# VHH binders against BTB/POZ and TAZ domain-containing protein 3 (BT3): the designs that were tried, part 6

Target 1, 364 residues: BTB/POZ and TAZ domain-containing protein 3 (BT3), of Arabidopsis thaliana (Mouse-ear cress) (q9syl0)
Amino acid sequence: MSSSTKNIPKPPPLPCITYQRFQSSTRKPSSLMRLVPKEALETWDKLFKEGSGADTYVETDNKSHFPAHSSVLAAASPVIATLLNQSRDKNGNTYLKIHGVPCEAVYMFIRFLYSSCYEEEEMKKFVLHLLVLSHCYSVPSLKRLCVEILDQGWINKENVIDVLQLARNCDVTRICFVCLSMVIKDFKSVSSTEGWKVMKRSNPLLEQELIEAVIESDSRKQERRRKLEEREVYLQLYEAMEALVHICREGCGTIGPRDKALKGSHTVCKFPACKGLEGALRHFLGCKSRASCSHCKRMWQLLQLHSCICDDSNSCKVSLCWNFKEKMKKLSKKEQSKWRLLVENIIRARNSLGPFSSRSSGLI
Short names: E, the ipSAE of ESMFold2; O, the ipSAE of OpenDDE; V2, 0.75 times the mean of E and O plus 0.25 times the DockQ between their complexes.

## First folded at step 1 (VHH)

Design c12 (framework vhh_7mjh_2; at its last look DockQ between E and O 0.01; V2 from the best seeds 0.00; counts 0 for: pae E 20.5 > 2, grease 27.9 > 24.2, placed apart)
Fold by ESMFold2-Fast, scan of step 1:
Structure c12 (fold): chain B 364 residues (1-364), chain A 118 residues (1-118)
Amino acid sequence: as target 1 above (364 residues)
Amino acid sequence: EVQLVESGGGLVQPGGSLRLSCAASGFTFDDYYMSWVRQAPGKGLEWIGRIYTSGSTSYNPSLKSLVTISRDNSKNTLYLQMNSLRAEDTATYYCARDDYYGEYFDYWGQGTTVTVSS
């Protein structure tokens, strides 16, 4: 019943919706209701509007009232059936008091119980009140309709906090999720709204919960980003090592065994890292200051990394492989553990792609 | 200024022997491990072996039966003795200073060429 939601102008389009629309099954009951003969619905709507033979009086705020039929109301709502049974007199007249909502919303609610008829713009205007009424009086068909309307772009940054609170009170888990997703995605904008300020004063526990949810979501997003970036680095290192082995053993371009260069292979190299690594390796093999050269530093690291993965005991053609294998045996246990972990991470990253898959260039 | 100068390369017949020398200057030679590395024409760098400050040695298993590394600290000189040379041993041979703390080869000589041919 928050008054702040009533004063919000028609919303701009919602930010990107994170959930997919797989609601064909949820809409099945409303589709079946639309197939009911129009004449039958019009007959019940007419009975409501004309009030002929009324035995019930619906009282709203300001003590205004309108006539209704107890049998229709009781059949449509088990809660109303119970309430009417408690107030039935000897003449069959009953009284239904619905307070705390606008009179127009009560009128629409009772009309819906007769014919499921409604004016679309009025339904959108009073959707939050109708959600509360459908929940309190156990009218699942109207509650489903209200949820459909809220799920179709009605919720915006100005009303999301009010909608979240009402959806929780009405046990509407889907709308709670939609609202929480909007808060998480656009926290800076939502936290600056009047709805947030009102919530901060009236429900500080909810504010704490929402802030914690935003922090948790950001933490998970950062961790996922870190892991994806880390995996990409490991895959690049693995590709570089494959290209290094290829260049040193088989030759590529102008690097490698003379006999293979003379055979004139015009086939495109299948190793994606080869073209970039060819230049770096050519530089490394010819550089007079390898130990002090910044360009050679990456090659020294790649050669050492190769030696940790290399299973070739007698014939490895990769530069200085045996030097690094010998040097690795003399490292401290702590240093050996660091290299072992790096190797494990690289192998794990490669294995996650499978033996028959390849990494494509990063055009999505 | 650190300098390493290799010498003793040349033409050798298959099955022959050759001894290479590396003269070191500009640093305390006794404090450093020293290595020999070779590069055959058009191929990568192949590590031959290392000599420690203690005089102990470690060799590439593919070459250990064919080579011996030694040092003379009084002359600041590193040696590589090669026996039973084959055509595949044709390469430029480099001496390199290997750091005591596990860094990469920080200084290299200019290299000396060994050609094994009849």
Scores: ipSAE 0.006, ipTM 0.578, lowest interface PAE 9.6, mean pLDDT 79
Fold by ESMFold2, look of step 2:
Structure c12 (fold): chain B 364 residues (1-364), chain A 118 residues (1-118)
Amino acid sequence: as target 1 above (364 residues)
Amino acid sequence: EVQLVESGGGLVQPGGSLRLSCAASGFTFDDYYMSWVRQAPGKGLEWIGRIYTSGSTSYNPSLKSLVTISRDNSKNTLYLQMNSLRAEDTATYYCARDDYYGEYFDYWGQGTTVTVSS
């Protein structure tokens, strides 16, 4: 069997939501532009702008239109190719009708089909319209560019719900995850926005889905915090038991077996619990009312805990270890089970000190 | 002892379907998120998806239309349904448990191998 899985990478986290401003205003080349020289792209951009030899036109809202080349449009988009074949105006000319978006968005969309050229600030301004156009007309390269822009600080608390709904309609799973992550992370702020209120009225099924995701995330976060706090307590108990054994066997600071040389109150000890335990143990050894003393209670508990894990019944240097082993046998089965479980948890916490230290891995 | 045991792998024709199972033992299955991960020969690990304690799921976007993750808490079993399999889906498929305390998988299964070939 392979042992290479001990440090197995976690699956990718949910896409993170960034609040940083989109700080790059320089036009970024598309992936297509990395494969072609600038002169070729400029040639196609010039053809688009000049319109020479145009055999069709693009109609926008209010019957505004500009010239275009059917061969270029059809080559860039199979959807547009089909639409051009179905169109004929009164003069016999083909056309492409794009309504319901700003005219400038249509211009940028068609320009992109020719040359992949675009102006960064205008692209960001119309990114949602261009996402819809790229989806409707099946232009994957533009769709990827729109996704990149949205992922780099465009989405905020005020627009996240609108973006989420659009991304679902355009089948943009990455942006859906980004938006969901933002809703989960900052639900109070997002749920107070106008976009949320509009969604609540128009799409209550989506609201329910989002609320369920938030509740699940909160429940898991609370449980994770509780487990981490519990693990810390168990580790502290383990450290205290190690210090107790160290003091009883070797001595530390100002306390220890009479046969051992003591180093004094100012020495440094590698057992972090020794200094605190030293005082508790000294009180315990000199207290005349140990059974009823609240100050001794912690030491009684530590001694009993030690006795549950100690297997050195005849040679143990820890005071009263045998006596507590005998007391343990007289406890109810329920109480015995509580102590055994506590010991198991303490040992498990020690064995799991780091993310890469696990004896329970199936592949180790 | 925590154990995760995958089964259901084998040879499948392109376009076919398979359901993988992961039998879990040694922990309270209902309390943990569970994931499927795969590794094609000579490639790195690829996360497939996660199922939450509520039964809701989150998928790798590139695989969402091909896979469905489910769990049966009464049988302590995690499932991966795969449809429309392609040659590039040939891989070893692992069941993994997400840790309450960290960002890492605590435990992995041995894996089950799926081969898609005509």
Scores: ipSAE 0.000, ipTM 0.130, lowest interface PAE 20.5, mean pLDDT 76
Fold by OpenDDE, look of step 2:
Structure c12 (fold): chain B 364 residues (1-364), chain A 118 residues (1-118)
Amino acid sequence: as target 1 above (364 residues)
Amino acid sequence: EVQLVESGGGLVQPGGSLRLSCAASGFTFDDYYMSWVRQAPGKGLEWIGRIYTSGSTSYNPSLKSLVTISRDNSKNTLYLQMNSLRAEDTATYYCARDDYYGEYFDYWGQGTTVTVSS
């Protein structure tokens, strides 16, 4: 009985949300109102507020009733239209029951269906409830407005988990990403919230997903840091090689080329690594214990590295360049490969600085 | 005092083989590259080859098939094995210590003469 380990395909990596700052054109919600005459809006708002000619009612959790017009509600939402039809009694009366949200939110919702009028502060206060209502009753205009409000700094560490769950349930991908980003950015704080604790109990799968996302993000960050550090090391090696060539060819400080007297040229050395390298070379020249000296060992490694990079070892003024070049030919393929890789990494690092790093290194 | 003393030179017939030795003293032998150099009568100095501290070797391409350089650090001795000797190989052979930078020879032996003749 061959247990066919069903290779459950790894869920596709969460799209790297390159937060392209969608410059939300802050079109102030006020701009959409520009196309409707104010008098028209007031008329609809008045109709709602006065309830004149109402043929139906909206019932809330606290058994409050709002008079409403079935034709208006049905026109605003196809879902509500269906519900009203289904509620029709023998006398032809209809009703709409909206439960599970505050009465104030329901009132705002119904008002919005008439005139799209709202109070900004109330919208902010009940934005989550209105999001749910807009989603459940298929009111895209209200949903869009809710999303805009949520995207404008409404979400914080205390409510981010609740908002995330709601956004997921309401198929609001944008807000999901915003929330996820917030969780990743400050996991320590968010995981300490009551929202997190409740979520952990009610939705352990979501907790796992979020933790995994945080771990992945951290791993990426660490990897990026490692690469940057590595690059820096290669750049330092490159600079050291440039300095080495400069010192050996032109002389610098107290060290002159072998074939030329050090002309005290007060010229400011442009090679940042020269000062350190000069000291190292001086030590190397005077050291009586070169074979056991760690400083000398490093110098030998630099000289060997130079030989690997140098294209003209026969005429090169760097000490032992030719010797090391010949020696390198006798190394194992494995050793040669290691040096080659090092050189490649250095060159890659150099090239990453862009064309403006004009320092014509006498190297490759 | 740094001393290099070559030995093993002499008369050899064409096609013969010869092993030269160089005894080193006065310095840490295993820390230095060592080279063999020869000078034929009336000719300039010719570099034969070098042995590195690692034991790896580099040879003059013109002589590569003829010569093998080795060292015994325990005896502070450098060796030059020569095979299939020709009349053209008649020369004084010198042991030389490479300077620490490998750019020149800082110490030389007195040399040993090899004569290839029928």
Scores: ipSAE 0.000, ipTM 0.197, lowest interface PAE 13.7, mean pLDDT 83
ESMFold2 (binder alone), look of step 2: mean pLDDT 86; pTM 0.863

Design c13 (framework vhh_vobarilizumab_d1)
Fold by ESMFold2-Fast, scan of step 1:
Structure c13 (fold): chain B 364 residues (1-364), chain A 117 residues (1-117)
Amino acid sequence: as target 1 above (364 residues)
Amino acid sequence: EVQLVESGGGLVQPGGSLRLSCAASGFTFSEYYMAWYRQAPGKGRELVAGIYSGGETSYADSVKGRFTISRDNAKNTLYLQMNSLRPEDTAVYYCARDYFGDEYDYWGQGTLVTVSS
């Protein structure tokens, strides 16, 4: 009843070296399954269980043989069709040898080829073995069912490495992705499992691949977060510059050229950055010791930033814009390059919002 | 935890109007650029309208003059007033916050708008 996921079988070798890819039948099997009556499936399941008219004998590791029908097996699996053609004896009987998997799993596999019938609990118990068999013998309907079961919470930290290895060998990209995601998400826990230790001994190249994937994922996540945070900062700086231009040209409440909002029913400023800048700008304009004032540093930097972007040489309304432009020209080439990069990053971040912003420039 | 929840979609005849709403939570709504975009069957996603934190707006040419985007920072709600609706406006409409590369970083569940008789 309880099977250890650590007893993962070696997949049986693909017996046909001239195997050709079969056309994807994902659409047809689904349609056929919908149209086949239950009574027809029960009839085929009964044929399997009774073994009447058997011309094939399936051999497993325990030397047990059970009867089957060559026409049914060959129709369900092109690989088995090829094998049966090679094993015919003088009496017309064929022999199918399936080694390296539990005899119960082989029995379930062959039964599925007749009727697609299975018991849920047995299917879950032998799902890894059935995945291997469905892959090696090219039974896509069973392979899809195994993938569905694995995708429904069967995989855990204890078995994820074993499942990953089997899924890779069986070309199950979906399950490989699920397993890799679990390894990346919970690496500390997974790397402490028995499955990891076994993999480290038997497949050290996979261990290196997984460690590299974890490092790469973490680096990509950190870089993405850094860029997002940088973009947010640049957009906030752009908003602050727009607010600064607005305050200096039009006024905002009690700041700038307009003491009162007499031009309409504007009861609040439309620029959220204005609220933060009101006090800072008022202080900056009135401060007699700006060079030694910690409160002036933010406004000083914002005015320097504006001066680097502003193309209006003589009529700009922004406070001290001309003075900052002259001062910036006297900076070292290294400092000038630093400010140029900041400006470029801010403009790039603003442009990344696309063409749907109503204002594209704060320079006017 | 950032959440965006759209509402107001439905079936409407050509020439009709609908008002979409997006309830935002889990972030300082007033400080972010917000947008509406849509995805019609057989088409890629397209930006419909955007609104800056300061209230400045922009619109796709296909909806200019017909749609109006607005925000209520006190209620943390984004709106899209859609007038003179056309069959070509049929799509799932999504509320989005902020922009990174070619995709917004937070998306709502979407609300279906069908313009048909």
Scores: ipSAE 0.000, ipTM 0.083, lowest interface PAE 22.4, mean pLDDT 75

Design c14 (framework vhh_enristomig)
Fold by ESMFold2-Fast, scan of step 1:
Structure c14 (fold): chain B 364 residues (1-364), chain A 117 residues (1-117)
Amino acid sequence: as target 1 above (364 residues)
Amino acid sequence: EVQLLESGGGEVQPGGSLRLSCAASGFTFSDYWISWYRQAPGKQREWVSTIDSGGSTNYAESVKGRFTISRDNAKNTLYLQMSSLRAEDTAVYYCARGYDEYYFDYWGQGTLVTVKP
C-alpha cells in the first residue's frame, strides 16, 4: 500500500491560447480588399444605397423595408438565393425577412454583400449579430472578419459567456477556445458577472462543463507547481552540500581550516549557499548542545546527507563524515532506502540543469 | 585571553616514541574540541587528530594505530602519544581549539618533532 506512489490518471492537456496579435504596430492584412479597385467597390456600395432598380425588399423586426437587388444577394449567399426563389410575388418582387436581430445589423449585413464595405465602429458594435447572420446565410468572408474582430481584444470578462455560447452555435472553434481560456484564467472575475448568472439559469449544463474544465486545469497547474517546488528543494540541498564540502575542505571567509590563509589571494566565493550556510555554521560552532538543538538539526541532516554521497572511507575532510557513514550502516534497510531515494532525487534534479551550475539559465 | 602552548617536541630515531602536550588557558577547556595539526618543511599544514568534549577521537589515516590523542580536563591539557615514528612524521606540531575537526579560532606556537634516520 504505497499510496504516495499511486498515480491518478491525468486528463489530456487543453490548448493554451495567447494573443500573438497584440501589437499596435501590426497592420491588418487583407489581400482580397487590397487587390479590388476602390472604384468598383464604390459603384456597388452606391447601388445599394440608392436602391435604383430594386426588385427585393428586406423586412426587419420593425416591419420597415429597405430596397435591394435579388441577383446581388443570391450571388453572395446560396441560402438567400433559395429564400428569394420561395418569396417571389406576382409583380416579380422578392421579400427577404430577417427577424431577431437589430435593423442596423441587417442593413450592415446586406451592405456587406454588395461591396464588403462597413464602418469600423458599427461593425464592432454589431459583431455578434453579424457573426450569426454570416453563419446562418453562409457568408464565409463576413464570418472570417467577425472572428478576426472578436480575436483582437473585443472579448472581455463581462461578455465572454455570451460570446462562448454564440461561437458554439456558429461552429467557431477558435473563438470557443479563446473564451474557455479566459474563463479558466480569470474564473473568479468571470463567475461573478451578470453573464455567468444568466447562463446559470438558462444553461446549467454549460455551467457544470465550465466548472469541470476549471477544476481540471487547476489540478494540472497544482501538480506542475508541486514538481517545480520539489525540484527547487532538491537543488537547494545539493547547493548546501557543495557549500559544506567547500567550507570544510578549503574554508570560506573566516570559517574553515587556517591553512587556507596560506594559499594566497581569495576570489569572491562562487558557492551560492555559502552565505545562507554561514549562519548555520556559526551557530553550530557556538552551540554546546548540538545533538539536542533544533537549530543544529539542519546541519546534522546536511552532514548525514553528505555521508550518503561521499565515496571517501576515512580521508574525508567534512566533519564527522566517517561517523555518519557508520551510523548509516546501522539503519534499517527501509531507512537506508529512503536516504538512497533522496540522494537519487537530488542528483536527478542537479543533472536536469545540464552542464551549467545555474538554476535560472539551465532550465528548458 | 585564550592561549594554547605546545611542548614535548624533540629529536627521535625511527621507530621511537614521543609524547606532546598542549596547555590551554583563558577558556573552559572541557567545553571544546581540541585538534592536533602538523606542518612539515615545504608542505601544507595537515590535520592529525581530534578529540571532542566527550572524549571521542578521530585520526588521519597516516597516523591511525600509531598515535593516540587524549585529554585531561582537570589539568586543561591535551596529549598526543606518538609511537612507531617515521621520517615523514618530521614536522612542527600545533594544537588548535575548535568545535569539530576543521572549525578553529586559536592556534598554539607549535613544537618541533624531528625523526632522524
Scores: ipSAE 0.000, ipTM 0.082, lowest interface PAE 23.5, mean pLDDT 75

Design c15 (framework vhh_7pa5_2)
Fold by ESMFold2-Fast, scan of step 1:
Structure c15 (fold): chain B 364 residues (1-364), chain A 122 residues (1-122)
Amino acid sequence: as target 1 above (364 residues)
Amino acid sequence: QVQLVESGGGMVQPGGSLRLSCAASGFTFSSYEMSWVRRAPGKGPEWVSTISGSGDSTSYADSVKGRFTISRDNAKNTLYLQMNSLKPEDTALYYCARGDYYEDSWGYFDYWGQGTQVTVSS
């Protein structure tokens, strides 16, 4: 948390190489597994560590070099194979120069090419450098391992911008999505980091892209919220219509066809909307100013909606159903279209729960 | 008469790939957001992915990000889900649905397909 903590190391630069990386894969992955015995891997790891018969020297930024075997490196990486062919001295020895990354990471990278062996702590420490090396030198097995490590909680708000830039340069779609999701979720925190400020100076186009992604995500969230709010209103109207039919046909609580069926026993009704309708119906029946009353207007709307859906014009027990069906025939074409659209939206809202919803068999 | 018909399901080994298709008819396909929703045996429904009407915007559940790709062909009225690096946990009945998902609730889907079975096992 001191000044040393807020001075997070910059992401590693891509290695200086003159050859093309893997650009695209047209190969469908095989699910068939092939395992190498542990003893075989240990034998190759030992060859790496002992350096016996070395014909290649790996040069790093510390001006040091360590021995390796050209045949092993060339077999593990087609990019290294090409580089070694262009780097031969008078004694037949080859030199592989890997600059711009810590010497420890280079050592781990070369070791991996021999045996796929690594120390877990060191792997996590140098995972960004190893991702770069695996991409630039075309080592897909190491690249997959680096992706797995990054995907297991290694990325945080302080390093996410650095990881995103590196993952984009290394064509790692999974990690790009993980980083983008983190930026969108915690934008205020991420935009205040040193990594963001460095990106703003070095890559303003990426800053613009990320800000646009945040705005687009928020816009989509607002649109979803509006649709959900609209759906909730339609679902409440549908439930109210179901409860209205139930009360008018069978009676519920203190309201029923006979108007005086008080239920002393407090029994839970299967229709959630019945509790609200009880008050609304009693108010509607007693109100002398229905045309200007907001509560009565809602009840008129509910009765009219029911009349639009109800196919029973002779035996329907819902109040004024036949009268509303008559009134509907006298409405303008524009008004009739508005009611049809509302009914359609209400039915669609109920159906929106699909195969996971409990659907009642109609509203009459 | 809105219809959504899924295809492309099947049995696949872990790490394998499958491509699901959904043929839509009876509405202006390009005007609607489309989604994939799945239900695993003994579990509730899980939203997987959504694509905008134009195809320019996509969103994914955290469990599938970077492995699955949603796409559409508005000229053919077809929705796709490319599923890569499949895991046993991806075993489910996959549904094509018209509409979008909202994180704090189930979302708004007004039409659903019959579903296509995806089984990931050795």
Scores: ipSAE 0.012, ipTM 0.398, lowest interface PAE 8.8, mean pLDDT 78

Design c16 (framework vhh_6fv0_2)
Fold by ESMFold2-Fast, scan of step 1:
Structure c16 (fold): chain B 364 residues (1-364), chain A 120 residues (1-120)
Amino acid sequence: as target 1 above (364 residues)
Amino acid sequence: QVQLQESGGGLVQPGGSLRLSCAASGFTFDDYYMYWVRQAPEKGLEWVSTISSSGGSTYYKDSVKGRFTVSRDNAKNTLYLQMNSLKPEDAAQYYCAREGYDYDSYFDYRGQGTQVTVSS
């Protein structure tokens, strides 16, 4: 299948027009402030830093506070808008209390609401606190920026457990996945960290969940390895069956049909199993103890497999094909089903080599 | 997480040779069959070669048999395609691809590709 065979659907050109006018908001989303020109953003940053005309005071831990503007904060965060409405005093001033995070992080957070300006090193230093603030106060642009920073190598073995817990509380699925992958891949190192020991005491349910995830991952890896080994056996059987049909139908090297001229050794055989199979087939045909010979066992199996897929009634050139077909008819339906399943698995394994395999019809 | 990066493409004259490499990361490389696929101008995606997880079994498109050799170095997480006696028909973007998880005749990851041009 080529890309010219696939018709890629065109995206729909029409937005869904809703006629529910009472659900329409006339207020601009806070994210629109991010689309203003640089000169305007510098003006907003200056307003923040100078505090001119402040009507709001942001209170942090240790009762320290700094001035801000209610209209800017409310426009940037619907959560802050609600909080400010409940904190108006008799003088018209509002108060925003943000506790439990460093005052530097709160300052950076409020500054970001004005202008989206930040210092790169400080942003990396306080990224976890800013993630929490952006989540709690519904500031998706800052939350996205924090996620990008965390996804760019910030997470390590020592902090992965702390980051995982915060990311879960902030509904950041991507970072949860990154952290879980690190725990699974490097469990021996992560489980010996101080962060793991703290988690074991404070959140034993998470410890159980992580251990179960590691066990599940190991089980899946083991099952995939088992399937790979089975597939290699099926592919070897497929190659041997192709070579068997080739030798018996067309001839190869010094072995072939009784009444056909053997192919000269001047032409290289395209079947990789042919060289080994030629010797095995010659031995099989001359062996007086075929049923009890260990060297004949694989050839016996191969002939049985061929008889299950061969449609050539009474004219097949493959050795003993008719005899194996008759013997297979005497097996129970359950035993016949087992042989059919084995053939199906062999064909499926061959077909799994790629979407455009060229060897699909060599088995019969 | 899963990354495949091809290299080694270029311009070569008919009858010339090129060796393509694919650097794999983000997964257990020796647990996967690997594919080389190509796409020529005005043609669809075409399978070229497959190599088993151990490197013990190799499979080729009929038109490249005897001319192309696929190999892998599991210690280096690298896949190779040695292309000899190149023909104009071999000119294409060549991609390294990883086998799908369920072994269902498709690949789940493919690299960005490396361009092979055959002209005088």
Scores: ipSAE 0.013, ipTM 0.504, lowest interface PAE 7.7, mean pLDDT 78

Design c2 (framework vhh_enristomig)
Fold by ESMFold2-Fast, scan of step 1:
Structure c2 (fold): chain B 364 residues (1-364), chain A 119 residues (1-119)
Amino acid sequence: as target 1 above (364 residues)
Amino acid sequence: EVQLLESGGGEVQPGGSLRLSCAASGFTFSDYYISWYRQAPGKQREWVSTISSGGDTNYAESVKGRFTISRDNAKNTLYLQMSSLRAEDTAVYYCARDYEEWGDYFDYWGQGTLVTVKP
C-alpha cells in the first residue's frame, strides 16, 4: 500500500483464483543456494519443522501460530529483523504477525527462509501469496523463484488481470509485460472474464489503461503491416524489372528477341516474376486498345520505371527504354524528383529488407 | 533506433564449433525474448532457438544438444554457441527481437551472419 523506511507495507488483497497441481516433488533452489552444502540445508529444514529452541512465534489469520527462530528469520529478511526488534518481550521472545494470507503460504514462506526447500505442488498453488510475501519482506531469492514459476505457463486468461494487478503492486515489470501481452493478444477472451468484470468495478483507471494499450498495439501492428506491404510492393516491382530485362535480353518461354528465339520448351525460369510478366508482355504486344487498357497501362508504367533505373542509355534491349528516357528528360524537375524518390525506395527496399522473400506474381 | 548486429560467422569443418554474437541497441534488452533464425540457400527461414527475458531457453529439434543460446544483459548481447556442426547447418543466421506471446511476429531483424560448413 504505502512504503517508508519506518512503516512496514501491508500485503495487497489476494486474488480469488487458485491454481492447484497434484504432482508433489521436493525441490532444492537453483545455483543461488549453492552458498551452503545441501546436507546443511536439510539440517536447517529439520530445525524449522521440529521447532526446538524456538524464541519466536509466527502468528497467522484465525490466531494460528507456529514456532520459529529469530536469528534465522532476521538473517534471511531485513524487514523481519526490524519487525522482531519491535516485538521483543521481557522474556526475550519475539512475535511476527503475518495476516491477510493463508496460513499454509506463511508456513511455506518461513520454511523457505530456513532451507529454501519447498514442495512443487504447494509452491505453484501459493505462488501469488509467496510473491507478495517475498516482496513485502524483501526476500529476493523467493521473489525470483515465484517470477520464474509465473513465467512458465501458470498465467491464463482467467487469472491474468489479478496477476497483473498483483505484479504491479510487487514491482515485477517482467510479469506485468507478460500479462499485458496476453491481454493485447486475446483481448476479446480476457475482456469477457469475471476477472475483467471485477477490475472494471474496482479499478476503472486500469481498464482505461488496458483498452488504450490494446488500441496503441493495434495501431502499431497496423503501421508495421503497412510498412511490410509497402516494402513488398517495392520488392515485387524490382523483381518485375529484373524479369523484364531477362525476357527482353535472353527471352523466356514463348517471348523474347528474335536473335535469341528459344527452341520449343525451356527449363524453369529462375526469375520469380517471369511467368506473370510473360503473360503481360504477350498481352501488351497483341493488344489493339493499349491506350485504354488497364493491363497495358501497368506495362507502360513498368517500362517507364525501368528507364529510370537503367544505366544503359543506347544499347538496352528492353522495349521502348530509349523512348522513355527521352520522355523523362522532358518532364518537370518536380516530376523527375518523384520518379527518383520511387527508384530510391525500390533500391532501399531491395537492400534493407530483412530475411523476407516476397511472392512477386501479383504485381503484373 | 532499434538495431541488431550479428557477427561470428565463417567457414568451419564438419564436427567443428563456432560462436555467434548479436549486439543489440535502442531498447531495454533484458525485457525481451530474443531468437536465432537461419535461412539456407533456396530454403524457407527456420527457427533455431529462443531465450526468454528470464534466461529460459528453447531449441529446434534439429539443433537440440548441439547448440546453446545465452545472453549477457549487462553487454546487451545474445550468443549462440554451435558445436558438432553439420553440412545442413550451412545458412545465414539472423537475430530477432520477439514478443513470444505474438508467436513468430517480430519487431526487428538483424542483417545476418553467414555460416558455411564445408562438405
Scores: ipSAE 0.000, ipTM 0.116, lowest interface PAE 19.7, mean pLDDT 75

